VHH binders against Putative ferric-chelate reductase fr1B (fr1B). Designs and how they scored, part 2

Target 1, 128 residues: Putative ferric-chelate reductase fr1B (fr1B), of Dictyostelium discoideum (Social amoeba) (q54wu1r34to161)
Amino acid sequence: SNYNLQWIIFNETITIQVSINKKAWIGLGWHCQGCQKDGPMENADYSIATFDENGQGYVWDCYQENDPTSQPQNDTVFKGAEDNIISFSGYQTDQYSIMMFTKKLSTGDTVGDHILVNGPVDFVWAHG

## First folded at step 1 (VHH)

Design b4 (framework vhh_7b18_3)
Fold by ESMFold2-Fast, scan of step 1:
Structure b4 (fold): chain B 128 residues (1-128), chain A 123 residues (1-123)
Amino acid sequence: as target 1 above (128 residues)
Amino acid sequence: QVQLVETGGGLVQPGGSLRLSCAASGFTFSSYAMGWARQVPGKGLEWVSYIYSGGSTEYQDSVKGRFTISRDNAKSTVYLQMNSLKPEDTAVYYCAAGYHTSRGSFTIDLDYWGQGTQVTVSS
């Protein structure tokens, strides 16, 4: 496979590591348990990592409200821990992109099954 | 192979209009929710709009009344009509497709984002 995905849940936090054998940005999404079930863009929580020219990683955390008529939440770039991201580490070279982050789990949320990758890639496969 | 290809970006003056298109392939387009997100310099990534598989739409507050998302299932294409553009709309715009698995599943589904298209609004 072109990527490696691992996660652990402990004390209402989740730590996730994603590595991809290419130069790309990486996104992970979670669907809120008890929210609308269809479409990962509907009532979902996303964390997205991007990388600058020097391989420095940055993380964005995007929310969607649990109200179908509400607008999606907007996020800004942050380095380090804020808005549910407790810790973040990211690095990229011409051969690979790596992201590791820890975030708080909301009551009722579960680890989602959404991986977003920018660039020409094969299907992303990961089953838990 | 899933592929999303954005077109229609460019340089435009404040008050102008652009229409972005996203041509999708490699999946059953009509079953997916489609959306647009943008990466604004210095601000990070933010949702712009999305359209559910059933046709309902949602917009970020800053673009309501100015942007319109639509889809053509026969052409496997999603569009973003952008009117009354402002310098604050300058960003790389990304098309995204999403699919959610059933409740309680930890299966990672294919979510694919395009390469993006640059929109620059300047005088």
Scores: ipSAE 0.000, ipTM 0.115, lowest interface PAE 16.7, mean pLDDT 61

Design b5 (framework vhh_7b18_3)
Fold by ESMFold2-Fast, scan of step 1:
Structure b5 (fold): chain B 128 residues (1-128), chain A 127 residues (1-127)
Amino acid sequence: as target 1 above (128 residues)
Amino acid sequence: QVQLVETGGGLVQPGGSLRLSCAASGFTFSSYAMGWARQVPGKGLEWVSYIYSGGSTEYQDSVKGRFTISRDNAKSTVYLQMNSLKPEDTAVYYCAKSETVTYSPSGTFKIDLSDYWGQGTQVTVSS
């Protein structure tokens, strides 16, 4: 079904919520000037939210050319490739999944080129 | 022209309460999600709470159970009721307006990074 994306921008930050009407993990891609390696759509850094059996959210780093890996974070700021994330929250029920995070913005940052929705199924790309 | 005016900040002792207000103008208030974020001295900016156009709410974990966000569409105002305040809540609190979009999995989107909505109100929690 449809995704709902809401965001608030002010000063140097953006706070984004992504919600979907199903029980799945959520991914959101980030692009910035000079952060892309070969192609604008292929080498985005992604923030992926997964959920445990209690509905608790975790955030992972994922680079498209590599296996989705790194360390899960329990509603804490992810360190490493996503150093600009200030806060994270995620929650899941039987009917929906929600991911929310706040990120510091830099000149040339772009958000929302990629939305990934998945459970233990293949990634689904959002494309025009 | 969008304008957000925050009021209600001040100095309180730990355990005290404050109610922040944000008066909005220049847009159809009832159609947008509203939220609060805060800038902690020497630390950085973090979101605090959202209230969506339909009335559902979200809170950052550190304020759950202590803060309550609400809105009055007839007055174009969003509120943040802050109870059991802690020194760690000391910050400038900002009101923000969101943009909302619903789209299919096959769609793409882009976010405009040019907006700034409010000047903030100072909350200081100390003995």
Scores: ipSAE 0.000, ipTM 0.221, lowest interface PAE 11.7, mean pLDDT 64

Design b6 (framework vhh_7b18_3)
Fold by ESMFold2-Fast, scan of step 1:
Structure b6 (fold): chain B 128 residues (1-128), chain A 124 residues (1-124)
Amino acid sequence: as target 1 above (128 residues)
Amino acid sequence: QVQLVETGGGLVQPGGSLRLSCAASGFTFSSYAMGWARQVPGKGLEWVSYIYSGGSTEYQDSVKGRFTISRDNAKSTVYLQMNSLKPEDTAVYYCATTYTYGSKGSFTIDYDYWGQGTQVTVSS
């Protein structure tokens, strides 16, 4: 329950940081607010960060729970289901795990800007 | 306690200028990137500019050529010089420190390090 979500919007991009006060993997998913869904993982894409013995972060893109496609990425441009991921970094210590990524915002999407900054967004969290 | 205190806002005519200041305390100022973000009525929070610990700067496209960010590490203060102000620049301006962490060059906003904001109104 000790997680912290921070974001910054700059030059049509959003940078999101997730930090958790424990040594664990981090999952972040975003799903359609108006879409029908049975559970938190239904109709959602997930990015999962894992960490090695040295605290180096890796990102895995899992788009279906029963058929995930995953590939480790080491502090490089994230290769996800969408081309909107620009960068990724992650790191872990004995006390915390941190994941940060930057993605493009929809051009001219004022509703998206308002929802992401002022309003509620449907973020789905998975944490191991 | 980490604190960021913004000053310098006010009412100004279109085409006018204002200089915002942010006095920081409670952390090693020179080691962190500093930035300005603004909350425009109806649009939410957006970045305006940031300055890295090494002095390099970046600007949102809508303010390039009009705004200049600078820092004074001896005074633990960051500034935003705003020239050629437009009605669209009307907003509450917040000082933020970007937490520099992880892989080389990675940083983000730390919500514990937001100031109270200063109102800028550009109106005739």
Scores: ipSAE 0.000, ipTM 0.098, lowest interface PAE 15.9, mean pLDDT 61

Design b7 (framework vhh_7b18_3)
Fold by ESMFold2-Fast, scan of step 1:
Structure b7 (fold): chain B 128 residues (1-128), chain A 121 residues (1-121)
Amino acid sequence: as target 1 above (128 residues)
Amino acid sequence: QVQLVETGGGLVQPGGSLRLSCAASGFTFSSYAMGWARQVPGKGLEWVSYIYSGGSTEYQDSVKGRFTISRDNAKSTVYLQMNSLKPEDTAVYYCARGSYTIDLSGYYDYWGQGTQVTVSS
């Protein structure tokens, strides 16, 4: 897959933009230190960005097993990581899928964030 | 290098059946748990089912008794047999690879491109 990842750091925050040259969903993952199960979607919380027919972006959370994801959000607030994610926006065209989010930089945080992109070899590590 | 390719989606009437397939490549398939999740239009992404490398399975309550997950390690493929389909099963279905460990950098997952399932009269 062809993707573009850009970020800027300012005032202890990082703003990350992920763009992909196709219609696709984009996943963002966080570590789960309290989880004790191994398997699909275990040991981490995932948030997925999806797009409607008009190209508007929404963010969803995929929690641990048996937990349905939250309602889609069309706000600048990312619900799945309330303490770390400050804002979210996304949009999609026939050729592109784009998401942008702002996250707090915590020098004491040893748990990293992961960016997952729909498609082969589109897993990206995002340090937070 | 890791690839998950879903097929088998389509349009079916309520009460019908459909079988999804996910062809995996780029890793030792037999060593990993595999699962299915779906994104329902107007709602959230939700986990549907998973199967451990040893064959044990688990299901979301809303699909239990209607859906069956299985795998064929020789073909590196995981399947989702969907029976008694309901309009609320309409979604894009994604195949996902699980990990048995959390490394120092976190838990890694790979997802397929998704396949559309539409249940409508």
Scores: ipSAE 0.000, ipTM 0.097, lowest interface PAE 18.2, mean pLDDT 63

Design b8 (framework vhh_7b18_3)
Fold by ESMFold2-Fast, scan of step 1:
Structure b8 (fold): chain B 128 residues (1-128), chain A 124 residues (1-124)
Amino acid sequence: as target 1 above (128 residues)
Amino acid sequence: QVQLVETGGGLVQPGGSLRLSCAASGFTFSSYAMGWARQVPGKGLEWVSYIYSGGSTEYQDSVKGRFTISRDNAKSTVYLQMNSLKPEDTAVYYCATSKGTYTIDFSTGSYDYWGQGTQVTVSS
């Protein structure tokens, strides 16, 4: 799965574009400062982009509660999660999936080192 | 150092057109995404359009069909052609460049570049 991640930070916001060279949903995770974390998705704030049959994108701002046994679950998206997304665009074809969104940054937030893709689900833990 | 210089703003009547330009220097322009964001009174900062190194473009819904972003890698310049301007397009427009294409494990807020902005006023 080839993917590109680009971002711009301005005025306490971050604008991120993710491009994936396949038909998939896209997820990015962030860890907050002072949050307990023992795994990739634990105590992470993440955003997921999904696409309808016309290729239109939608975004959800989710979080994974602290649970050392938790696994990424594409069918158990947490309802009622905080929505810090300021703007969103996304589009999907048979060959690629693209999402771009702007979200508020909290003090101590960092860009996540996780990428989630679905279709089937691919959880990518990136460290470098 | 990275430098972005916007030009082309001004006063225009509703329905009119303006072309914004952003001259970039200090980095390998062709390798980075470029974009336009605007500061709208009362609404804060909002993105308008992006163009990626490969030429793909994205637009905010409110400007689709009216605005066109383009780039000229030989001139290290990105453009925003604005047609059918409306009073709600009145804003300071900023040029920006992306941080990178594959860096997902570093702290945010360390390095990004925005230009000084150019004022666009649409008034009858």
Scores: ipSAE 0.000, ipTM 0.127, lowest interface PAE 15.2, mean pLDDT 62

Design c10 (framework vhh_6qgx_2)
Fold by ESMFold2-Fast, scan of step 1:
Structure c10 (fold): chain B 128 residues (1-128), chain A 122 residues (1-122)
Amino acid sequence: as target 1 above (128 residues)
Amino acid sequence: QVQLVESGGGLVQAGGSLRLSCAASGFTFSSYAMAWFRRAPGKEREFVAAISGSGGSTFYVDSVKGRFTISRDHAKNTVSLQMNSLRPEDTAVYYCAADLSYYGSTSAYDYWGQGTRVTVSA
């Protein structure tokens, strides 16, 4: 596979690590039932990690695009999960890209994951 | 002001152990993730290990899993990296880093220590 996804649920938090064996940007989406604010058409928050020439990671919000040839509009800093996100970090070299984030989970929250890696979206789900 | 000070580096023979420490100040230590990175001669910096603010979650690159252990001490505001079964390829300058992410701000490891040198002889 093009990427490796690991997660750990511990003491009401989930820590997710995504590693990709190439220099790429990474997109993640998650669903939090108590976190939804944008009505019935919005079901998940999406974030994209990008990296600068020194390998430092940055996170941006992403809008849902119904055109698969379009890039996300972003250049806005992460938004929409303020009290739910504890930490975010990312790092990239010529050989790999890695992203790790920790967020609070309420009992019954569902964690879903959309991976964007210079290509199609892949989706993974997990229950807390 | 944020300050990170590493210690514990040195010369060790292959198969030996070293414990690195990072003393942190200038921020609410228990609220932020901390990590260790390293830079080998002629190479760029690479991620080694990370620990969440609470200390409840840790992550390691594959090459150090089972050999290195990251931990933190909230009472002392320190992050430690216990390095066992050291190999010549672990030779590098090791850096402590903090990820001081906040809502609406860029999240990255943007605060770094000066580094501590580790040399593993064959």
Scores: ipSAE 0.000, ipTM 0.140, lowest interface PAE 15.0, mean pLDDT 62

Design c11 (framework vhh_7aqx_2)
Fold by ESMFold2-Fast, scan of step 1:
Structure c11 (fold): chain B 128 residues (1-128), chain A 121 residues (1-121)
Amino acid sequence: as target 1 above (128 residues)
Amino acid sequence: QVQLQESGGGLVQAGGSLRLSCTTSGFTFSSYAFSWFRQAPGEEREFVGAISGSGGYTIYADSVKGRFTISRDNAKNTFYLQMNSLKTEDTAVYYCAAKRYSSGYYTYDYWGQGTQVTVSS
């Protein structure tokens, strides 16, 4: 599927925008250095945006465990009490779904390893 | 009417063990991830460990890895911190926290009141 991934680094933050050319929810996957994963959908951390009937976006963090067809589970803060996501914005029309978020830049951060669209079996890889 | 309540704290000798419990009510337990934090006098609150909503993923602070274990019991709406090989440096007030990600900033949604753990030499 078709998508655009863009990012801007400013003052030790990264702002990431994901847009997709269809009406769907969007998931952005994060790589964990040293995390074991045997398949593209296994042991992956995702931030997922969904949209209401007015096109307003909402974001959830999820974790996918050893089941590529299951819905993502709730995630948790990995070592630390600090929020990773500083801000979020999302909107959707009949033709497009867009999410944008800002997070603090940390050593070992990777931009957009996976993009999920409208369910765990419908995803796109993104490589830096 | 959401409640998180810690129990199981107390005084223990170095090298001993304690199990903390966090009993919850007022929300759907299986929809939340859970964490333990601690705060020693004069220090910042620090992360101790966490367990995912599915229970299949856990993470620990380096200072407690191999000594502490976090677990959950969905049938009892309770999650635990098993603390083994306790050190005097583990003396702190321990807090339980529940997290469901929502729109906007990512923070812990609910916190307990804390339970004191004192480890003597």
Scores: ipSAE 0.005, ipTM 0.132, lowest interface PAE 12.2, mean pLDDT 64

Design c12 (framework vhh_7aqx_2)
Fold by ESMFold2-Fast, scan of step 1:
Structure c12 (fold): chain B 128 residues (1-128), chain A 123 residues (1-123)
Amino acid sequence: as target 1 above (128 residues)
Amino acid sequence: QVQLQESGGGLVQAGGSLRLSCTTSGFTFSSYAFSWFRQAPGEEREFVGAISWSGGSTFYVDSVKGRFTISRDNAKNTFYLQMNSLKTEDTAVYYCAARTYYSGSYPSEYDYWGQGTQVTVSS
Protein backbone atom coordinates (compact mmCIF):
# COMPACT_ATOMS: atom_id res chain seq x y z
CA SER B 1 0.00 0.00 0.00
CA ASN B 2 1.27 3.49 -0.65
CA TYR B 3 0.38 4.87 2.77
CA ASN B 4 1.51 4.49 6.40
CA LEU B 5 -0.64 4.94 9.51
CA GLN B 6 1.10 5.37 12.87
CA TRP B 7 0.15 6.65 16.31
CA ILE B 8 1.66 7.61 19.64
CA ILE B 9 -0.16 7.40 22.97
CA PHE B 10 1.01 9.75 25.72
CA ASN B 11 -0.67 11.07 28.88
CA GLU B 12 -4.23 10.12 27.81
CA THR B 13 -3.83 11.47 24.29
CA ILE B 14 -3.31 9.79 20.94
CA THR B 15 -1.54 11.45 18.03
CA ILE B 16 -2.35 9.79 14.70
CA GLN B 17 -0.35 10.44 11.54
CA VAL B 18 -1.33 9.30 8.06
CA SER B 19 1.38 9.58 5.41
CA ILE B 20 0.98 8.96 1.69
CA ASN B 21 3.86 8.45 -0.75
CA LYS B 22 2.46 10.98 -3.24
CA LYS B 23 0.54 14.25 -3.46
CA ALA B 24 -3.00 13.57 -2.25
CA TRP B 25 -5.81 14.87 -0.10
CA ILE B 26 -6.52 13.00 3.16
CA GLY B 27 -9.76 12.76 5.10
CA LEU B 28 -10.42 12.15 8.78
CA GLY B 29 -13.93 11.04 9.73
CA TRP B 30 -16.12 10.31 12.72
CA HIS B 31 -19.44 8.46 12.88
CA CYS B 32 -22.58 10.55 12.56
CA GLN B 33 -25.75 8.51 12.00
CA GLY B 34 -27.94 10.02 9.29
CA CYS B 35 -25.54 12.80 8.27
CA GLN B 36 -24.85 11.36 4.79
CA LYS B 37 -27.11 8.78 3.20
CA ASP B 38 -25.17 8.00 0.02
CA GLY B 39 -21.62 7.47 -1.05
CA PRO B 40 -18.51 6.49 0.89
CA MET B 41 -19.08 9.27 3.44
CA GLU B 42 -22.42 7.75 4.47
CA ASN B 43 -23.05 8.15 8.22
CA ALA B 44 -19.69 9.82 8.90
CA ASP B 45 -18.56 13.37 9.60
CA TYR B 46 -15.36 14.20 7.74
CA SER B 47 -12.65 16.81 7.80
CA ILE B 48 -10.48 16.83 4.69
CA ALA B 49 -6.87 18.01 4.58
CA THR B 50 -5.81 19.71 1.34
CA PHE B 51 -2.47 21.31 0.49
CA ASP B 52 -1.40 24.45 -1.35
CA GLU B 53 1.57 24.87 -3.70
CA ASN B 54 3.89 25.48 -0.71
CA GLY B 55 2.84 22.24 1.00
CA GLN B 56 0.81 23.98 3.71
CA GLY B 57 -2.14 21.96 5.01
CA TYR B 58 -5.70 23.24 5.35
CA VAL B 59 -8.89 21.78 6.84
CA TRP B 60 -12.31 21.56 5.16
CA ASP B 61 -15.57 20.43 6.79
CA CYS B 62 -17.47 18.13 4.44
CA TYR B 63 -20.91 18.72 5.97
CA GLN B 64 -20.75 22.31 4.75
CA GLU B 65 -19.95 20.98 1.25
CA ASN B 66 -17.07 23.45 1.23
CA ASP B 67 -17.42 26.71 -0.63
CA PRO B 68 -14.42 26.75 -3.02
CA THR B 69 -14.49 30.57 -3.18
CA SER B 70 -13.75 30.75 0.56
CA GLN B 71 -10.30 30.00 2.00
CA PRO B 72 -9.89 26.80 4.02
CA GLN B 73 -8.66 27.20 7.59
CA ASN B 74 -4.93 26.63 8.13
CA ASP B 75 -3.98 24.16 10.89
CA THR B 76 -7.30 24.79 12.64
CA VAL B 77 -8.37 22.66 15.59
CA PHE B 78 -10.94 20.15 14.33
CA LYS B 79 -14.45 21.26 15.32
CA GLY B 80 -16.51 18.38 13.97
CA ALA B 81 -18.79 16.02 15.89
CA GLU B 82 -16.05 15.09 18.40
CA ASP B 83 -14.92 17.57 21.08
CA ASN B 84 -11.86 15.42 21.89
CA ILE B 85 -9.76 16.63 18.96
CA ILE B 86 -6.95 18.84 20.30
CA SER B 87 -4.98 19.67 17.16
CA PHE B 88 -4.98 19.09 13.40
CA SER B 89 -2.28 19.72 10.82
CA GLY B 90 -1.15 18.70 7.35
CA TYR B 91 1.95 18.97 5.18
CA GLN B 92 2.81 17.98 1.61
CA THR B 93 5.94 17.68 -0.53
CA ASP B 94 6.53 16.30 -4.03
CA GLN B 95 7.08 12.87 -2.47
CA TYR B 96 4.44 12.66 0.27
CA SER B 97 1.37 14.02 2.01
CA ILE B 98 0.99 13.93 5.80
CA MET B 99 -2.07 14.49 7.99
CA MET B 100 -1.71 14.55 11.77
CA PHE B 101 -4.20 14.95 14.58
CA THR B 102 -4.19 14.64 18.35
CA LYS B 103 -7.21 13.63 20.44
CA LYS B 104 -8.00 12.64 24.00
CA LEU B 105 -8.36 8.97 24.82
CA SER B 106 -11.56 8.78 26.86
CA THR B 107 -14.30 6.34 27.71
CA GLY B 108 -16.89 6.45 24.95
CA ASP B 109 -14.48 6.75 22.03
CA THR B 110 -15.94 4.89 19.06
CA VAL B 111 -14.26 2.17 17.06
CA GLY B 112 -14.45 2.74 13.32
CA ASP B 113 -13.37 6.32 12.83
CA HIS B 114 -12.52 6.74 9.15
CA ILE B 115 -9.45 7.95 7.31
CA LEU B 116 -9.83 8.49 3.55
CA VAL B 117 -6.69 8.13 1.43
CA ASN B 118 -6.49 8.99 -2.29
CA GLY B 119 -10.18 8.52 -2.84
CA PRO B 120 -13.23 6.80 -1.37
CA VAL B 121 -12.13 3.18 -1.95
CA ASP B 122 -9.14 3.51 0.41
CA PHE B 123 -10.98 3.72 3.73
CA VAL B 124 -8.92 3.10 6.84
CA TRP B 125 -10.64 2.39 10.14
CA ALA B 126 -8.86 3.79 13.19
CA HIS B 127 -9.39 2.26 16.62
CA GLY B 128 -10.48 4.82 19.21
CA GLN A 1 -10.22 4.81 -18.28
CA VAL A 2 -11.43 8.13 -16.94
CA GLN A 3 -12.65 10.67 -19.52
CA LEU A 4 -14.36 14.06 -19.38
CA GLN A 5 -15.61 15.60 -22.62
CA GLU A 6 -17.14 19.06 -23.12
CA SER A 7 -19.73 19.93 -25.76
CA GLY A 8 -22.03 22.85 -26.55
CA GLY A 9 -19.52 25.63 -27.17
CA GLY A 10 -19.68 27.96 -30.13
CA LEU A 11 -20.45 31.47 -31.32
CA VAL A 12 -23.20 33.53 -29.70
CA GLN A 13 -24.32 37.15 -29.73
CA ALA A 14 -24.00 39.20 -26.54
CA GLY A 15 -27.13 38.75 -24.42
CA GLY A 16 -27.60 35.20 -25.74
CA SER A 17 -27.41 31.82 -24.05
CA LEU A 18 -25.41 28.58 -24.36
CA ARG A 19 -25.51 25.32 -22.44
CA LEU A 20 -22.27 23.39 -22.02
CA SER A 21 -22.30 19.67 -21.19
CA CYS A 22 -19.55 17.55 -19.69
CA THR A 23 -19.99 13.80 -20.26
CA THR A 24 -17.92 11.51 -18.07
CA SER A 25 -16.91 7.87 -17.91
CA GLY A 26 -14.60 5.55 -16.00
CA PHE A 27 -15.45 6.51 -12.39
CA THR A 28 -18.29 6.57 -9.86
CA PHE A 29 -19.98 9.83 -10.88
CA SER A 30 -21.90 10.30 -7.60
CA SER A 31 -18.64 10.42 -5.56
CA TYR A 32 -17.31 13.50 -7.37
CA ALA A 33 -17.71 17.24 -7.16
CA PHE A 34 -17.65 19.00 -10.52
CA SER A 35 -16.47 22.42 -11.61
CA TRP A 36 -16.14 24.65 -14.62
CA PHE A 37 -13.03 26.70 -15.30
CA ARG A 38 -12.30 29.07 -18.18
CA GLN A 39 -9.19 30.49 -19.82
CA ALA A 40 -9.00 33.56 -22.04
CA PRO A 41 -5.97 33.90 -24.37
CA GLY A 42 -2.86 34.87 -22.43
CA GLU A 43 -4.61 34.46 -19.06
CA GLU A 44 -4.42 31.78 -16.38
CA ARG A 45 -7.20 29.22 -15.98
CA GLU A 46 -9.80 30.65 -13.59
CA PHE A 47 -12.59 29.11 -11.53
CA VAL A 48 -16.16 29.78 -12.70
CA GLY A 49 -18.39 27.60 -10.54
CA ALA A 50 -18.90 24.23 -8.88
CA ILE A 51 -21.55 21.71 -7.85
CA SER A 52 -21.10 19.53 -4.77
CA TRP A 53 -20.94 15.73 -4.86
CA SER A 54 -24.51 15.49 -3.49
CA GLY A 55 -25.83 18.16 -5.88
CA GLY A 56 -27.16 20.09 -2.88
CA SER A 57 -24.83 23.08 -3.19
CA THR A 58 -23.60 25.26 -6.05
CA PHE A 59 -20.92 27.93 -5.93
CA TYR A 60 -20.10 30.75 -8.39
CA VAL A 61 -17.61 33.57 -8.76
CA ASP A 62 -19.23 37.00 -8.51
CA SER A 63 -18.81 37.83 -12.22
CA VAL A 64 -21.19 35.00 -13.28
CA LYS A 65 -23.48 34.81 -10.25
CA GLY A 66 -27.11 35.11 -11.32
CA ARG A 67 -26.26 34.45 -14.99
CA PHE A 68 -24.71 30.95 -14.92
CA THR A 69 -26.18 27.78 -13.41
CA ILE A 70 -24.46 24.44 -12.82
CA SER A 71 -26.45 21.21 -12.61
CA ARG A 72 -25.74 17.48 -12.68
CA ASP A 73 -27.55 14.38 -13.92
CA ASN A 74 -26.25 11.30 -12.13
CA ALA A 75 -28.26 8.93 -14.34
CA LYS A 76 -26.46 10.29 -17.44
CA ASN A 77 -23.01 10.76 -15.84
CA THR A 78 -23.16 14.33 -17.15
CA PHE A 79 -23.04 17.83 -15.69
CA TYR A 80 -23.89 21.17 -17.27
CA LEU A 81 -23.20 24.88 -17.33
CA GLN A 82 -26.18 26.97 -18.40
CA MET A 83 -24.89 30.39 -19.46
CA ASN A 84 -27.42 33.22 -19.77
CA SER A 85 -27.03 36.94 -20.53
CA LEU A 86 -23.62 36.29 -22.08
CA LYS A 87 -21.11 39.17 -22.27
CA THR A 88 -18.10 39.63 -24.54
CA GLU A 89 -15.83 39.18 -21.48
CA ASP A 90 -17.18 35.62 -21.09
CA THR A 91 -15.23 34.65 -24.26
CA ALA A 92 -12.84 31.84 -23.29
CA VAL A 93 -12.08 28.15 -23.55
CA TYR A 94 -14.27 26.42 -20.95
CA TYR A 95 -12.98 23.33 -19.14
CA CYS A 96 -14.86 20.83 -17.03
CA ALA A 97 -13.09 19.31 -14.04
CA ALA A 98 -13.75 16.67 -11.39
CA ARG A 99 -12.39 15.90 -7.93
CA THR A 100 -13.40 13.47 -5.20
CA TYR A 101 -16.14 14.99 -3.01
CA TYR A 102 -14.77 18.51 -2.56
CA SER A 103 -14.68 21.33 -5.06
CA GLY A 104 -11.76 23.74 -5.09
CA SER A 105 -11.00 27.02 -6.79
CA TYR A 106 -7.44 26.10 -7.86
CA PRO A 107 -6.75 23.97 -10.97
CA SER A 108 -4.11 21.92 -9.10
CA GLU A 109 -6.84 20.54 -6.78
CA TYR A 110 -8.64 18.61 -9.55
CA ASP A 111 -8.14 14.98 -10.49
CA TYR A 112 -9.57 14.95 -14.01
CA TRP A 113 -10.02 17.48 -16.80
CA GLY A 114 -11.78 17.78 -20.14
CA GLN A 115 -10.01 19.03 -23.25
CA GLY A 116 -11.90 22.35 -23.34
CA THR A 117 -14.54 23.92 -25.56
CA GLN A 118 -14.41 27.40 -27.11
CA VAL A 119 -17.10 29.97 -26.30
CA THR A 120 -17.03 33.19 -28.31
CA VAL A 121 -19.40 36.05 -27.53
CA SER A 122 -19.63 38.86 -30.13
CA SER A 123 -21.27 42.24 -30.22
Scores: ipSAE 0.000, ipTM 0.314, lowest interface PAE 11.1, mean pLDDT 69

Design c13 (framework vhh_7aqx_2)
Fold by ESMFold2-Fast, scan of step 1:
Structure c13 (fold): chain B 128 residues (1-128), chain A 122 residues (1-122)
Amino acid sequence: as target 1 above (128 residues)
Amino acid sequence: QVQLQESGGGLVQAGGSLRLSCTTSGFTFSSYAFSWFRQAPGEEREFVGAISGSGGFTYYADSVKGRFTISRDNAKNTFYLQMNSLKTEDTAVYYCAAGLSYYRSTSAYDYWGQGTQVTVSS
């Protein structure tokens, strides 16, 4: 596939960059360690980047699409099910799409957060 | 060329059940995530439920959790929405969608069916 996923751990944070060699939206998801993988009770956190006609990136939490007050936000700290996201940026041209975000590393807590240190992280990657 | 076609809609009384099917062609079924959206008259399309390409992950709108179940059958290139304990508020045109990502946004899906009407009477 024509995508690249890179990450850097620094100062108890992780910065993740996803790039793709086409003009498309980008999705990245994490399955929480305390969640089931099967059936209607499964929970997962997703971050989706979309881009407007000027190439500006916006980040969405999948839980906000059905919220009438939720709107795409440009270069903003996103709050919700993906709590602990510190920053987001995204940019798109005719040749590529990029998103980057930084979040805190979680330890010893399974309530509402990803557990990166004491459990596996299931990366779910997709693009449109 | 890709095609999605819904079936199984109709009229049902409140408290009843319906099973919607979405038959697909023109792509590698097992590589795609699938979703159901619905649209009531005068409203925007809203998310109902989604299933990942692996089938291991599902996500539902809060309004349907515990009542609706999404599933897929890779051998039949078909995916389903089982709707139980139907309410009059569930009346809408139901659309199936396919994309490389499972997500609750309409923008995440590349291909759409034409819709099937579900009417729940009191």
Scores: ipSAE 0.006, ipTM 0.143, lowest interface PAE 11.9, mean pLDDT 65

Design c14 (framework vhh_7b18_3)
Fold by ESMFold2-Fast, scan of step 1:
Structure c14 (fold): chain B 128 residues (1-128), chain A 119 residues (1-119)
Amino acid sequence: as target 1 above (128 residues)
Amino acid sequence: QVQLVETGGGLVQPGGSLRLSCAASGFTFSSYAMGWARQVPGKGLEWVSYIYSGGITIYQDSVKGRFTISRDNAKSTVYLQMNSLKPEDTAVYYCAKDRYSSSWYFDYWGQGTQVTVSS
């Protein structure tokens, strides 16, 4: 398998870890309260992890427009001030790319993973 | 000066157990997340387990249910209890300090300890 996904919910927070056995960027989406249920690319917030030459990870907050054919767009470098994210981290070597983030959950939030890898797009839906 | 010193590696038969310890010094241990990573022969580094400063733990799928990470803040030590070991677990295991409380960017690494699972 090219990737592994794990998450833990604890005290109204969720920590999600994605690891891929190659040097790649990683995208992860989550569904907000009141958003449409159908269509993996509709009404979801996305984060894309990129890595610098030293393996340091960075997250970019991408607002997904309500259009099932649209691609995630780079919005801003995420600093923890938006979407109740508490932390983000990423690590990359020549063989691995790892991304992990923790965010607060509201009562109406759901979680799902839309994994985007450098190459063909893969989507995975998992409910915690 | 930050130091991480691993002990507890060795040779064990499949199905056996080992407990790795990592003694940390030179920083406020309780404020940082800690992790274990391994270098498998013929492959690069892969993370194994991670423990937040508050005690939440995360595992690679391949070791989940067999390995347990824990910490003792009074002793500035992180542990990896490895049960039901498989030949595929043969690797050099490294203790790592997170740069922050939960960044998953490791800024200091131990010297590594060899674990060999062989019949």
Scores: ipSAE 0.000, ipTM 0.124, lowest interface PAE 13.2, mean pLDDT 65

Design c15 (framework vhh_7b18_3)
Fold by ESMFold2-Fast, scan of step 1:
Structure c15 (fold): chain B 128 residues (1-128), chain A 117 residues (1-117)
Amino acid sequence: as target 1 above (128 residues)
Amino acid sequence: QVQLVETGGGLVQPGGSLRLSCAASGFTFSSYAMGWARQVPGKGLEWVSYISSGGYTYYQDSVKGRFTISRDNAKSTVYLQMNSLKPEDTAVYYCAKGGYSYGLDYWGQGTQVTVSS
């Protein structure tokens, strides 16, 4: 496969790392109970990582059409309590693109996320 | 397939103007927010402007009063009118589509804007 997904569970958190064997942007999706149901990847939030010419990663934060106070960001962002996202980071070289995020686990939840890459759109569920 | 195609970039002198266009296809354009971002040489990506499906507009502080975002739903096109251009506006400009959930889910290939004599 062209990319790898790894995760670590520790102290009620999960840290997920996505690495792609190419120079690419990375999109991560996770559940959002308050989000629109009829959109792409229903019931999921997205953050998209892009990289400058020096390989520095930047994350575009989430913006819902119904929340005009939220706007795209040009640096690392943290989601609010509703999705329990704690941190984002990323970097890129000519050969690899890497993004990490950490979120809180809820009791009884399964672990899974959707992954988007430039080129053909790929949906990948991963369970640990 | 979603496609975003930027045009209108080029070389201009300080104080000049350019209008960028982004032709969208593969989705119901009028239902989604659209935005512009730029990547300055040697720096990261910088959000520039955003327009909601309802017509609300938002601007980065450094471009307020100089740039205007607009959309034409009949043509499935979003525009960025750039006036009083400064050398620091030199960048690759990207068009982006908003999603129904949080985030921007598609990006164009970018168009180069250079402000120099």
Scores: ipSAE 0.000, ipTM 0.107, lowest interface PAE 15.6, mean pLDDT 60

